# Ledger of designs, part 17: miniprotein binders against Putative transposase y4zB

Target 1, 356 residues: Putative transposase y4zB, of Sinorhizobium fredii (p55729)
Amino acid sequence: MITTGTPTTRRSAAGTAGADLCPVERCGEPARPGGRLERQQPSPLSPGQRPLADANARRPVAVFAETFGLLAGQLDRQTRREGRAMLRLIDSTPIPLGKLCGWAKSNGRIRGMKMHVVYDPDSDCPRLLDITDANVNDAQIGRTIAIESGATYIFDKGYCHYGWWTAIAEAKAFFVTRPKSNMGLKVVRQRRIKVAEGDGFTVIDDATVRLASKGDSKLPIPLRRLTVKRADGDTITLLTNDRKRPAVAIAALYKGRWQIELLFRWIKQHLKIRSFLGNNDNAVRLQLFAAMIAYALLRIAARLNRITMPILRFTDLVIRCLFERRDIAAIERPPPVNPSHRRPRCSPHQMSFAYV
Below, E stands for the ipSAE of ESMFold2; O stands for the ipSAE of OpenDDE; V2 stands for 0.75 times the mean of E and O plus 0.25 times the DockQ between their complexes.

## First folded at step 6 (miniprotein)

Design i4 (from V1i with K43R I47Y E51A; at its last look DockQ between E and O 0.47; V2 from the best seeds 0.00; counts 0 for: end hemmed in, 7% free)
Fold by ESMFold2, look of step 7:
Structure i4 (fold): chain B 356 residues (1-356), chain A 80 residues (1-80)
Amino acid sequence: as target 1 above (356 residues)
Amino acid sequence: SPELAKFLEMAVKLLEAALKKIAKEGDPEKIKEVEKALRFAERLLEYVEEAGDPEKIQDLREKFDELHKRIDQLLSQIEE
């Protein structure tokens, strides 16, 4: 679903007659005939910058949201391949806003908004699920996704909603996540680990579990818990309803979550999403959608040039082309990555699977 | 944002290069995909046009016109 939010009200004023002197509006500002106090507006912008601020105030965010949805659909259709497993990475990223955005809510860590994304790493198809206040719970947004049978949904522990997980299982779909620290799990039986070693991790436990809460179980589905020792030294616990795939394969799917965090980092760093041109809700939303449109356009353009490299390598090449004045479309056989240029070993927005 | 204008310029250059390759194949569906992407790039141009360098924005606008004209010619020739 690519919208800034579903319309909860009709978008047209459906008032009959229109000539009535009805003073009532459904906002906190009273509607009065004449005498409305307009904000005095000294412009802080230079004369050459004033028209952009005015254009942003007049352009509907919904038009840009629809534009991004159409672009994401085009990107998806260009990159779909027969026989690939359907993977859906779900995550959100904070968008901190400065003190001049007093309208922005706080979640205790930041004051601002969050951008919620569903991403298919095989099709390279990002979809914006919602842009919300920072204090909106991730699970409230994650559960709005239309569940596709056979798909595997991969998300962090902030997306804990037992009804949604049950719905995923009932749709014959799968999830891979982490349990919350307060989630009590009871081991029903141990599972055999045939292949324990993966790329950058080792599976050290695989068990059938169930929710150990007192009273009625609120999660009546088959659960499987994996314990994974990562190359970076930490162990993590994974939770899934997938009883069939090997433990190593499930852990590898969760490791792939870093791809959405790299997308977030790329957008924030290179499209200047954190340097907002306006300070109201609509201006911020418009700039976020413009950045997502720019990303989708670049990916579509790369696909049309038959550039099919992974997103990490594509972003490296885009950066180099900006600073080296190189035509990226000429890269059908990309130059070798400099072996001495080490990639960052961690993402600030991702669970810490090591890359090696 | 000046950054978005630079990424828009890059996207347009990539779309132009793609059109040159796709035109050799004569596949009208791929040509229409380039056209759709150009329309979306024009929407982004509307967002950045007053914040960017006026000369570069005008150059982009002229490039869009040129590419749309070329697309129209290619699609017409294929239908003939």
Scores: ipSAE 0.537, ipTM 0.872, lowest interface PAE 1.5, mean pLDDT 70
Fold by ESMFold2-Fast, scan of step 6:
Structure i4 (fold): chain B 356 residues (1-356), chain A 80 residues (1-80)
Amino acid sequence: as target 1 above (356 residues)
Amino acid sequence: SPELAKFLEMAVKLLEAALKKIAKEGDPEKIKEVEKALRFAERLLEYVEEAGDPEKIQDLREKFDELHKRIDQLLSQIEE
């Protein structure tokens, strides 16, 4: 059950959104009473009354958001059929619209959008995509994500919301995150310390902890804290409600979060999304959703062909097959050795050309 | 969008290749999966049409029609 609506556009009929997301619609801005009859001035706009042009412009965004949701859901069902784990990497990335955007250039402020993504590394595809103005807080969007029982949600310290963490635990789901630097934690029980080596990291501590802080948002769920030494020698702290998985497994899940950063890099590099200039917000949103639909289609098509290459390499290989004289079926096979690289066969009757 | 048109063309060619392989397997679930993906591709084409190359758009429409006919034939043979 993934929501594909955005806080700044009208959402699908299905939704349990929080009250404090974003109540302001551009067309809903209060207009003062109209002016003179002789010269046209903007008429007062009633809440819920929008010009036909604005209604038509917003409809395509909602349609594409819904289309992406259906497509992502289809890919999710394929992953579940294969018996793979339900992993959910959560992050956001700013999409700068460039210095040439009219509003940003006219008033000197950076105008931007933020793309919020829930990503499944096993399917190599986003499950949820929301596009908001850059001022929308990450934790605010995080808590609107529908929680799937059995899933493991992996996110950074920008998603600190005790009520949401509690909701994840109550839904029989898990999270892995990093605590904010000012978060007070007290050890309740020291777990067995076996220094456990993973691929490119070492777990050096494992303890049951509780929140030491006072306040209304006291966290009532049992927490586990891991201390992980990375390959570069840096130490990081992880926080989770998963009390059963081995520490190495939990640390490996968080290490895998880099895959959402690769997705963001790929989108900006190959889909040229950051190059959008001069269009209205709805046009940019349409292009982002259309691009992600195209990406999801490529992932489904690749899976149906049993292609398991990483996304960056897969895209480059497909481009080569489309623009070189090669069959797309050759993606699964290395190309045969080109005979033209061998020395030409010398004919017994070949005549030498004389220079004129 | 030239990028969207290229990615759509990639997806359609991959779906065509997948259908050829799946036809040999005779798996109706996978055939229906190709059909669903193809419907999403057609919806994306409607968005691309306004800014796309008319010749490429027409080629894709013809390819969609071809693939739908193959899917219908395969499903009628397998599922009866």
Scores: ipSAE 0.474, ipTM 0.858, lowest interface PAE 1.5, mean pLDDT 68
Fold by OpenDDE base, look of step 7:
Structure i4 (fold): chain B 356 residues (1-356), chain A 80 residues (1-80)
Amino acid sequence: as target 1 above (356 residues)
Amino acid sequence: SPELAKFLEMAVKLLEAALKKIAKEGDPEKIKEVEKALRFAERLLEYVEEAGDPEKIQDLREKFDELHKRIDQLLSQIEE
């Protein structure tokens, strides 16, 4: 029978917070007619810069291209004698020329040119394929290379051309690339992964594949698809015609693509392409060839001195020695880290290897 | 480009250092490799000449002539 208690419904009052609509109608004074932004005419080249720009415009790019080809050929001869795997990293880098080069085409991101390079990672030998407008497709330039039998070509999604991949296979060469997301692949056979773990990655899938559509006629070569999980958790898909090499070895070859990105960083950092005298196509081409010749000379000179350090480390030391007026004999040793110079905060995050 | 001139200067100094090492080994093929690299440095100098400091360009020319003379002397000593 137990009892009663009724306790009371205290209606808490809804306080009407008055929204003070401050009405400040600041009178729009009529915008005075837009002062003609005087297009700051690009400061005319100083009188001393004109002769140099005109001289660079008249120089034959072909002589520098040939000279670079001969130097690159000297670097490559050593790698061939050592019986190393013929690797060919193919990539491109944009060369921003800015507003000063009104002739330069835009790719929608930059106005400028694009430098296309084949890089042999074993010899650390760059070869210039071409210097094009910024809007030229990588797959167009990739098809201009002479295919070397037994070589392995490593390139990103930008180099998607089925006829060229077929030509690589027919030449008894190999490619390692990333398929485009719209590339329909059908599994023909699952492959056994004997060793899954690699250096900073795991191979999680290995399959023989073909094109899923009536496209077998477009790519009539045996293909292999790898799925690779990186240590950062990112997953990438690789495509290759190499049916023999271990999955981890193929994935390691594609990981090696970062070396050409370091070359491009070095070129952009140390070649003040922006300060180059000449705003014409020929002058820019000459400067890029001259820069590549200088790089190849430093490689030959390093090799002749039995310098075993990676070329990018050597060239960084060379540049430091040039700026610090140090003797060349000091290049064999990294400069003593003076502890008092606050490490420039190279934010460790900029070494996010965008394995794009 | 003043940067390209500096790279060329460094390449030349490295070729000189290499030649001094190779001269002790007496290997004519390595000497000929230095000579080939030197000829490429000269072609690069032709590009730098129009853009560089005339004094530094002259110093590089004199250094090329010195290195060629030394190469020729080394090659002649191996053929005897």
Scores: ipSAE 0.368, ipTM 0.802, lowest interface PAE 1.0, mean pLDDT 72
ESMFold2 (binder alone), look of step 7: mean pLDDT 76; pTM 0.682

Design x10 (from V2x with L4F; at its last look DockQ between E and O 0.34; V2 from the best seeds 0.00; counts 0 for: pae E 4.9 > 1.5, pTM E .602 < .8)
Fold by OpenDDE base, look of step 7:
Structure x10 (fold): chain B 356 residues (1-356), chain A 81 residues (1-81)
Amino acid sequence: as target 1 above (356 residues)
Amino acid sequence: SPEFAKFLEMAVKLLEAALKKIAEELENGADPEKLEKEIKEVEKALRFAEKLLEIGSPEELREKFDELHKRIDQLYSQIEE
């Protein structure tokens, strides 16, 4: 019995929802002419600063770049201890120029420039790679480095470029970096950790890895991944092409990256970039080169005086002695820290270099 | 900048202190060939410091550079005797 169930055509009642025309209230008040934000005219350079600003606008940056290169080369030649691994810390620091430099680009956080540095931590020698707009990517500038065979390049996750990492490996050099969180790595082999404990950290994982994606062709080099637990409880992942060094030694190399952050702190403390003798790109570059030259001079002069203390400690002492009108030659001991002098509250504009 | 001037002043004072120490080492019978290398380093550093005067360092440092050059020349003469 083929019961032909008749399809009851439910007529969709198109309910005409009456669009209640909300009355267009005549808010016809004429928009008061937006108060002309008085462009605070950049505080005119004092009459004595104008000639110097104009002179700095015309000076070729190349002369100071060359001068710094020669001075850095003098510092390097004498500090190269035979048999030490050539280390190259690569990092960048933002140079905030504020509202006075209307030409300066923004990276979304600061308006200004970015200084890119290679630092040799054994010689305590900085090399300036470039001074760029604040929005320039670190990995773009990292690729401009002449790769030294046997060198170990240490840089953060900002320098992620697979072709450059391949070029480092092909040059028989090494890198130590942090992988990006989205970098798919496949474990090929777990490695035995012979010594896990380091100075203020523990190596908890050591593995030979490769890219997980079909893009093995993008990074055709043997990789090693380390997982390091810091004493503060934070865990970091390291990526390297160094397959030979102990895990603790590689982790210690990456820990040493803090030295370039100290250099950047020193530069920013002493370069009151707000007092730039000129608000043009050239004048900013000149002052940055001048500061790097001054730093290299202080390093040479400290070495010649047989100063064995870290340069940043030395420069802090010398600055204190200059302010206290003490003899610089007598700087063997830190002045007694009078505990009662409240450290001047770090102006909230001291970007806390959070150890990221 | 005033800060840059302070660094240059600092560098110059340290170069002066280095030349004083080289002079004392020379008087104490230190190896002249070693001291010549150190003098050459001070001289190179000084020439670089002088280039920084162009950027707007105090003119007061010019006289100090001239004094340091004279002291370098004296030390070279003492090594050649």
Scores: ipSAE 0.279, ipTM 0.729, lowest interface PAE 1.1, mean pLDDT 73
Fold by ESMFold2-Fast, scan of step 6:
Structure x10 (fold): chain B 356 residues (1-356), chain A 81 residues (1-81)
Amino acid sequence: as target 1 above (356 residues)
Amino acid sequence: SPEFAKFLEMAVKLLEAALKKIAEELENGADPEKLEKEIKEVEKALRFAEKLLEIGSPEELREKFDELHKRIDQLYSQIEE
């Protein structure tokens, strides 16, 4: 997650590492005058791996996207049946890709993708997954999201679009976000805070607000502003159209947004993307959807086994157990000797030099 | 491809464990209608898992899928009776 208040912009280590993913002589050079650039070659396929010659390369992506949607819907229906809140965490994360071969064609910029996710923390599953070029604005994707009545959408200040916020309210849904740094708000009414203290934070202000600069025509909905003091003593401002929930409940919803960052960390940890945007966009999308389908299947299978551990922690445990089991299985163990009846003695084997 | 294959294999093992648990619950007198619903969920998940095999898993996983389908059929038959 990128906050607008970070003093130093840190370059992604993955972006730096991307230069190592292709031959250095081909992808690591500045733009060269003239036409001696290496062009990206499509990866050759063995006959056994090759799809039929006339197969549509985009068809597998569409099939997997549909499969993911069906699995996500299955998990969501279970959440709705249990009467839990319809929460929707919205965020995006850059997907680090190697530099496009033919460096000069990129104008010296690293090509990249961005994954946009709508995540339901109660089902522990994404509801929407979309892959765009890295330069697509978050708010542009946000406003394409179909709004569910009764849902609460939680997103950061990158999703500032007044028309979309209005559409959420008109659909009888809610949002919780942070105002952008240049947004002028006017207090209409102070609200009383019935409960101020939450888990790791305190709500210190609660007010009904409006846009100060005659913004009514652009954002004609009642707004509520909360000021929240975090455990580290810093304060943040939250903005919402939910006027009924207690202030601490709304602050807790926004605090819970860290869960989408945990999902992003898991995705990046378990995927290797060796494709470049040019000819390999479909391969990247296919791999991402396949990983998310596998994740959704793990969620379903864990639920069927009544596993209560958060799935991201469970998958880490499972992977580690598989690796440890593999190492043990690879080691040949001689038959055990009863040590309680053996006298200590130097074995001739203990005096052998270990030459391989 | 190799990265998600590990998760697919684990999901299949967990689906197998779920079928074993369903069989145990059936022996313990659990509600047949509830168990039928759970079997349908396993079967649906298994069919989705099979689609992932189409993008590069060994044929040996097909044998495992056939075994799980047979276990599902057996559980349906036990519930009918």
Scores: ipSAE 0.370, ipTM 0.794, lowest interface PAE 2.2, mean pLDDT 67
Fold by ESMFold2, look of step 7:
Structure x10 (fold): chain B 356 residues (1-356), chain A 81 residues (1-81)
Amino acid sequence: as target 1 above (356 residues)
Amino acid sequence: SPEFAKFLEMAVKLLEAALKKIAEELENGADPEKLEKEIKEVEKALRFAEKLLEIGSPEELREKFDELHKRIDQLYSQIEE
């Protein structure tokens, strides 16, 4: 005998229809037609043009972009060498520029730019994907990422692109995201939850799902849907291609996405992005890259000094220490007693002596 | 800008603190190969910060960068011994 009847049924899961989701063919497109180019403002009679760097000349933007990329790449290679699971948190933040920046494009809600970031929480250092016009869709930038086998990409529902999700799965990588409200899902089978409780949340459902379809699937990969109840009582739905990790671990990975939100808050509160050096594209890019470099250097230095406090608090204390001349390394330690074997130099212009 | 120079000063001060910590670990007998890797991380971060001087940072920080390079060289010499 070659074939026999199917032993498994889902009769006991009455009412296990998937969440109401819209058709997925609309993913990645803006839902709202945007505003147009700048409204007419009187231009100065004199030239209102600002100098722009020549593409062939050494430009500060190119130096800043290279510096930030090297910092992020160095920390990424350390994670790969250690064999740890590689996490990649992806998000963007709008940078409104206002009407005075007539060159800036609009997405219907803001006139300005967007900063797109990939963040590895273990290295504690963000990587800049791109700085784009505000009208560039997040999924377009997300799919430009070189996919690393074994990595887990964590992003919000604005990064919905089925071709990209398929490419992630084909590279033997993983994603964790939220489904868009228009995504139709069909439950294939329920999954058993061995450990449901996590830090501040409970997993209440775990199911293997597929796209609802009358024929061929537009997303031909295995899908898993989790429903997670948070401590505040609200529930969220997660979608992943990871069939091996426990549901509570997957939910914890998505919860960790808040770390990018801390970075964006840090940039907006402390670097005054709207107080730019000038009103041209290159001046804005210079300040954004400089802010990212400063953040990366601050995180690296905090790691080397074993500082464990939240980054916003650490930044505030570092600023105060600069004004008060405190030793930054001693912020969370008892004051050191200066040993006699570490003497100051005899003269500022003499050669430094070897230590010990 | 003044904001940019302020953040560069913060980076320099944090890198200086990291080098002091490495020197303390060397005095306490830590593995020299581990310490050399930490020094290389600090040196890379310092060179990245120095590239910012080429594009308009205050010259006031030049002496601080030179001092940090000297401390790095001293640590390398101590590890070789």
Scores: ipSAE 0.075, ipTM 0.579, lowest interface PAE 4.9, mean pLDDT 64
ESMFold2 (binder alone), look of step 7: mean pLDDT 81; pTM 0.734

Design x13 (from V2x with K44E K51Q I55M)
Fold by ESMFold2-Fast, scan of step 6:
Structure x13 (fold): chain B 356 residues (1-356), chain A 81 residues (1-81)
Amino acid sequence: as target 1 above (356 residues)
Amino acid sequence: SPELAKFLEMAVKLLEAALKKIAEELENGADPEKLEKEIKEVEEALRFAEQLLEMGSPEELREKFDELHKRIDQLYSQIEE
């Protein structure tokens, strides 16, 4: 379950200059922010002016966020029942309000917002959603994520926080990420592997490593470093605490991270279509949570209807048909019966639509 | 709000389609335990969508939600038979 409507994010402003030192007791983290818009001082309101109206305006967002969390929970329980791996893609996307809604340009102010998502690629459904100011650091949100034992968290190098990685390992969960270029790694043992080929990539190195110096003191466990050569010829380095899965499998998990980008494109398309809400950040939050609830409902419907096309393609077709007032059932009108025909490929990158 | 009404209309259509599919699977002899879980998923999604009705949606949708609840109860009864 995700909780929204109450600020949960902290900004890393401590220790920026000698005058801005963190309190020793708080280490590197400042006190909680003063709301979703940090560094902005709200206009003080006299007692009795508009406090009730503000509370009523925020109530719908909390209801939508709770509804989304519960629907996502239903899909997660179904995925676990089916015995599928618990995969969690983590990423964020900026919401360029001035490009999505004309109302966002009213009064000459464009407010930057950022959507943070934990996404399950196997169920094709987001599990967690948070909406913050655009200037909130990705790693700050990452460490607020409740860790599920047995899950594998896949994220880019923007989520570098040794304490959070330690929490993942201690929870008996896994992570797969890219190290920052300046990250010190010490090879503990070079694993001898035959070059292993995957779909569109090759694993060319596999080593047991530890973080160097200060990193090791914060995360004092053996890690695994993979070097992967991609189809375009570039190499990338992966870092994980999963020392048991085959190297090709780990590389494939990271390659699959692009699936969250398709979700982001779908959400932005849906938000643009639903641009008739007001010009404040509460209205944008409402639209985003409504889109996520719609996505969860479409996932439930698609699973129950045995739709064989890729789910992102299906959801895009549903959205288009709804705004054209077409029957959703027509989207999966079956072709002439051919039970021996092979199931269509479920590649989320291929957005070719077949209309009947 | 017109946007909330459109969203709820979409939810009703999707839930109707899901219940129709479950009924077809029941007729085809699918596992009752599996179907019961699928009905429960639809019921929970419906109850959350119903909470949004209480936030000032058109009353015409309330009749549709009542109809969906009755269909869910009917499917549960058929499985328990």
Scores: ipSAE 0.012, ipTM 0.243, lowest interface PAE 8.6, mean pLDDT 63

Design x16 (from V2x with E3D L4M F48L K51R L52M)
Fold by ESMFold2-Fast, scan of step 6:
Structure x16 (fold): chain B 356 residues (1-356), chain A 81 residues (1-81)
Amino acid sequence: as target 1 above (356 residues)
Amino acid sequence: SPDMAKFLEMAVKLLEAALKKIAEELENGADPEKLEKEIKEVEKALRLAERMLEIGSPEELREKFDELHKRIDQLYSQIEE
């Protein structure tokens, strides 16, 4: 029995996670009708017919994804009950298939799979996860995320979609991102210039902006642009609809985005140390979801039983149990460790999100 | 596979721990309406995890799943008084 009451998906009402997903509209581009996207990006393989038996093998993946989604919803609800800020880091990563990793990625387009993640740094767990073919656009997955009022969504320039940004603002939520280099922005009002130093960065500019050409019709929300100088001397530009928070606070939120990259490195490392159930995409998906369900359940059990060891060490014990075939009881009685900050050393093994 | 069996064994252990914690909260006077929602989420996770057995996990886990269903039914009955 699958109910519509989960916070990560709502299937009975008009929602962004339903079967009636609309086509993706890229920044300044109209939505593409149906399968025309496949014509724009030719397949490297012959489109020959696939055996019916392969379709049956895909069924278990949905069960794993749905189970993970329910667990992610529980962890997120606990974080909200504690009154902590609702932060949502969004990114995607290619899934390495086979032994060709480094040079193949640097030599242009490669076909494969990728994982899309929405990560909550305060719970140290992903909230949503989707596994797609590499051809699926990042912004398309972004649009399917149910927007939570009061949340702050943090993502890179690959998630440029004006309609989605507008939807975030209309839901009384916030976003922090980087504008694309071809995005024409015009200063509406220069905010007071006060160079403000943060931890490992300095904010050197702060302005209210709008889209230069027909901005009111394409992106009818107030925008703020920040210029941030890193300790290494590089500058980055940030774009947000949050006009109230101090500039240093907004820059710090974006700086925290590196935590999702640690999760991705962990996932890729674990794909190297285990035999797969098979050699096709479905076998890889099944292994990833199965491992992530186990980790999500362990995170819930740790919270319910108030396990006092640092999250990084607890996650290491979980990994050893799964891959070294150790007794699960060993996880329940971890050795004492000296307390340390979880941030910035948050473990990426906490997978409590699913979306398909 | 042995790895898949280990994942499912771990999932069963975690579901057992979650149900035990819910029972403790119920005995300590927690809000029955809140607990009913939590039991419902555990029940959904259990039903979805059971479908993993169809992909070739050991039959031994089926007895554990049946035991967990019985425990869920018992908790619902306790909430209903």
Scores: ipSAE 0.012, ipTM 0.253, lowest interface PAE 8.8, mean pLDDT 61

Design x17 (from V2x with K44L F48Y K51I L52A I55A)
Fold by ESMFold2-Fast, scan of step 6:
Structure x17 (fold): chain B 356 residues (1-356), chain A 81 residues (1-81)
Amino acid sequence: as target 1 above (356 residues)
Amino acid sequence: SPELAKFLEMAVKLLEAALKKIAEELENGADPEKLEKEIKEVELALRYAEIALEAGSPEELREKFDELHKRIDQLYSQIEE
């Protein structure tokens, strides 16, 4: 969730009451006393007006974030129409601000930032994007994610939050994750021990488990534990609330989580720093949302028009157009008119221009 | 400043207008050339937002625009053939 500089209030994307803005906030401006400026004795800003000023300072970022959400939603609806599974890979990645310019405009302070993403591998597009301070816990952001019935959420052990896992199950959705190393699990029932081979892995165990009762640490849903042996012989443990899907299918879903790491690598490689934009928090947020808007738009366009050009190459070309080669002269002043060199110059006679 | 606020308002309005056109184009079959045009309008809105965020005053904003124009003019004048 975007922060507005006000005291942090947790907001859920799916929260109906909490997500609904009051009429005054949805209006362009709140009603002003008398409807006219009156200055005999200037009224000082009330303490409660400072948060609104901070919100206005972040207004461009909020608009871009909302735009990204709309485009990502469009692509998700397209995926649903095609009857594809609703997969949601969740992870975060630090934004390496130390590699940006060492000077900070305001107060000389540079803070670490973190990008949180919910990614749909079938559409190859992020569904949700949030940018926070680096010290914000992954699980705190995870539990603000609106849960979609029927979806399968795939995330690493950093997203351990029992209330959120329970909410996923109650919403008739699924999750696949890894337990933390010291998580106490008790086998309730051993499922059939049948070795099942997948692509590059083998499932060697499958059991119904529950979290061991330990004071207040209770998880009131049945869990399924899978033991998966990778091609290199390394063994990992998976936890899920999906009691019906074949073990191999669940393991394959988790194996697919590497795709979000490729997205993170791609974004970092294509993040362009402009000295004119600066490196303050708002500028970084704006640049990231702008890049993801371009990415989502290109994915939608490619899907609708069945463009065969490799998506990464197509997106890279457009992002270079958007961020690397800005035509400032066209914005403020037209540049000097030069003959186009788009075509090979064979003969001066071949160039015909309408005379004035 | 009032000028800075106007640039931000312009950036938001350009973005909203471009998004509306993109949505309409997507409903009509998504012509890649038309989408490219709307993407450039988004780029323009982002450019105004960048200038607004970087500038501390209307005078500073004007100076930044002048510097950019001068730089572009110098680049063009240095190209031969």
Scores: ipSAE 0.000, ipTM 0.225, lowest interface PAE 10.9, mean pLDDT 59

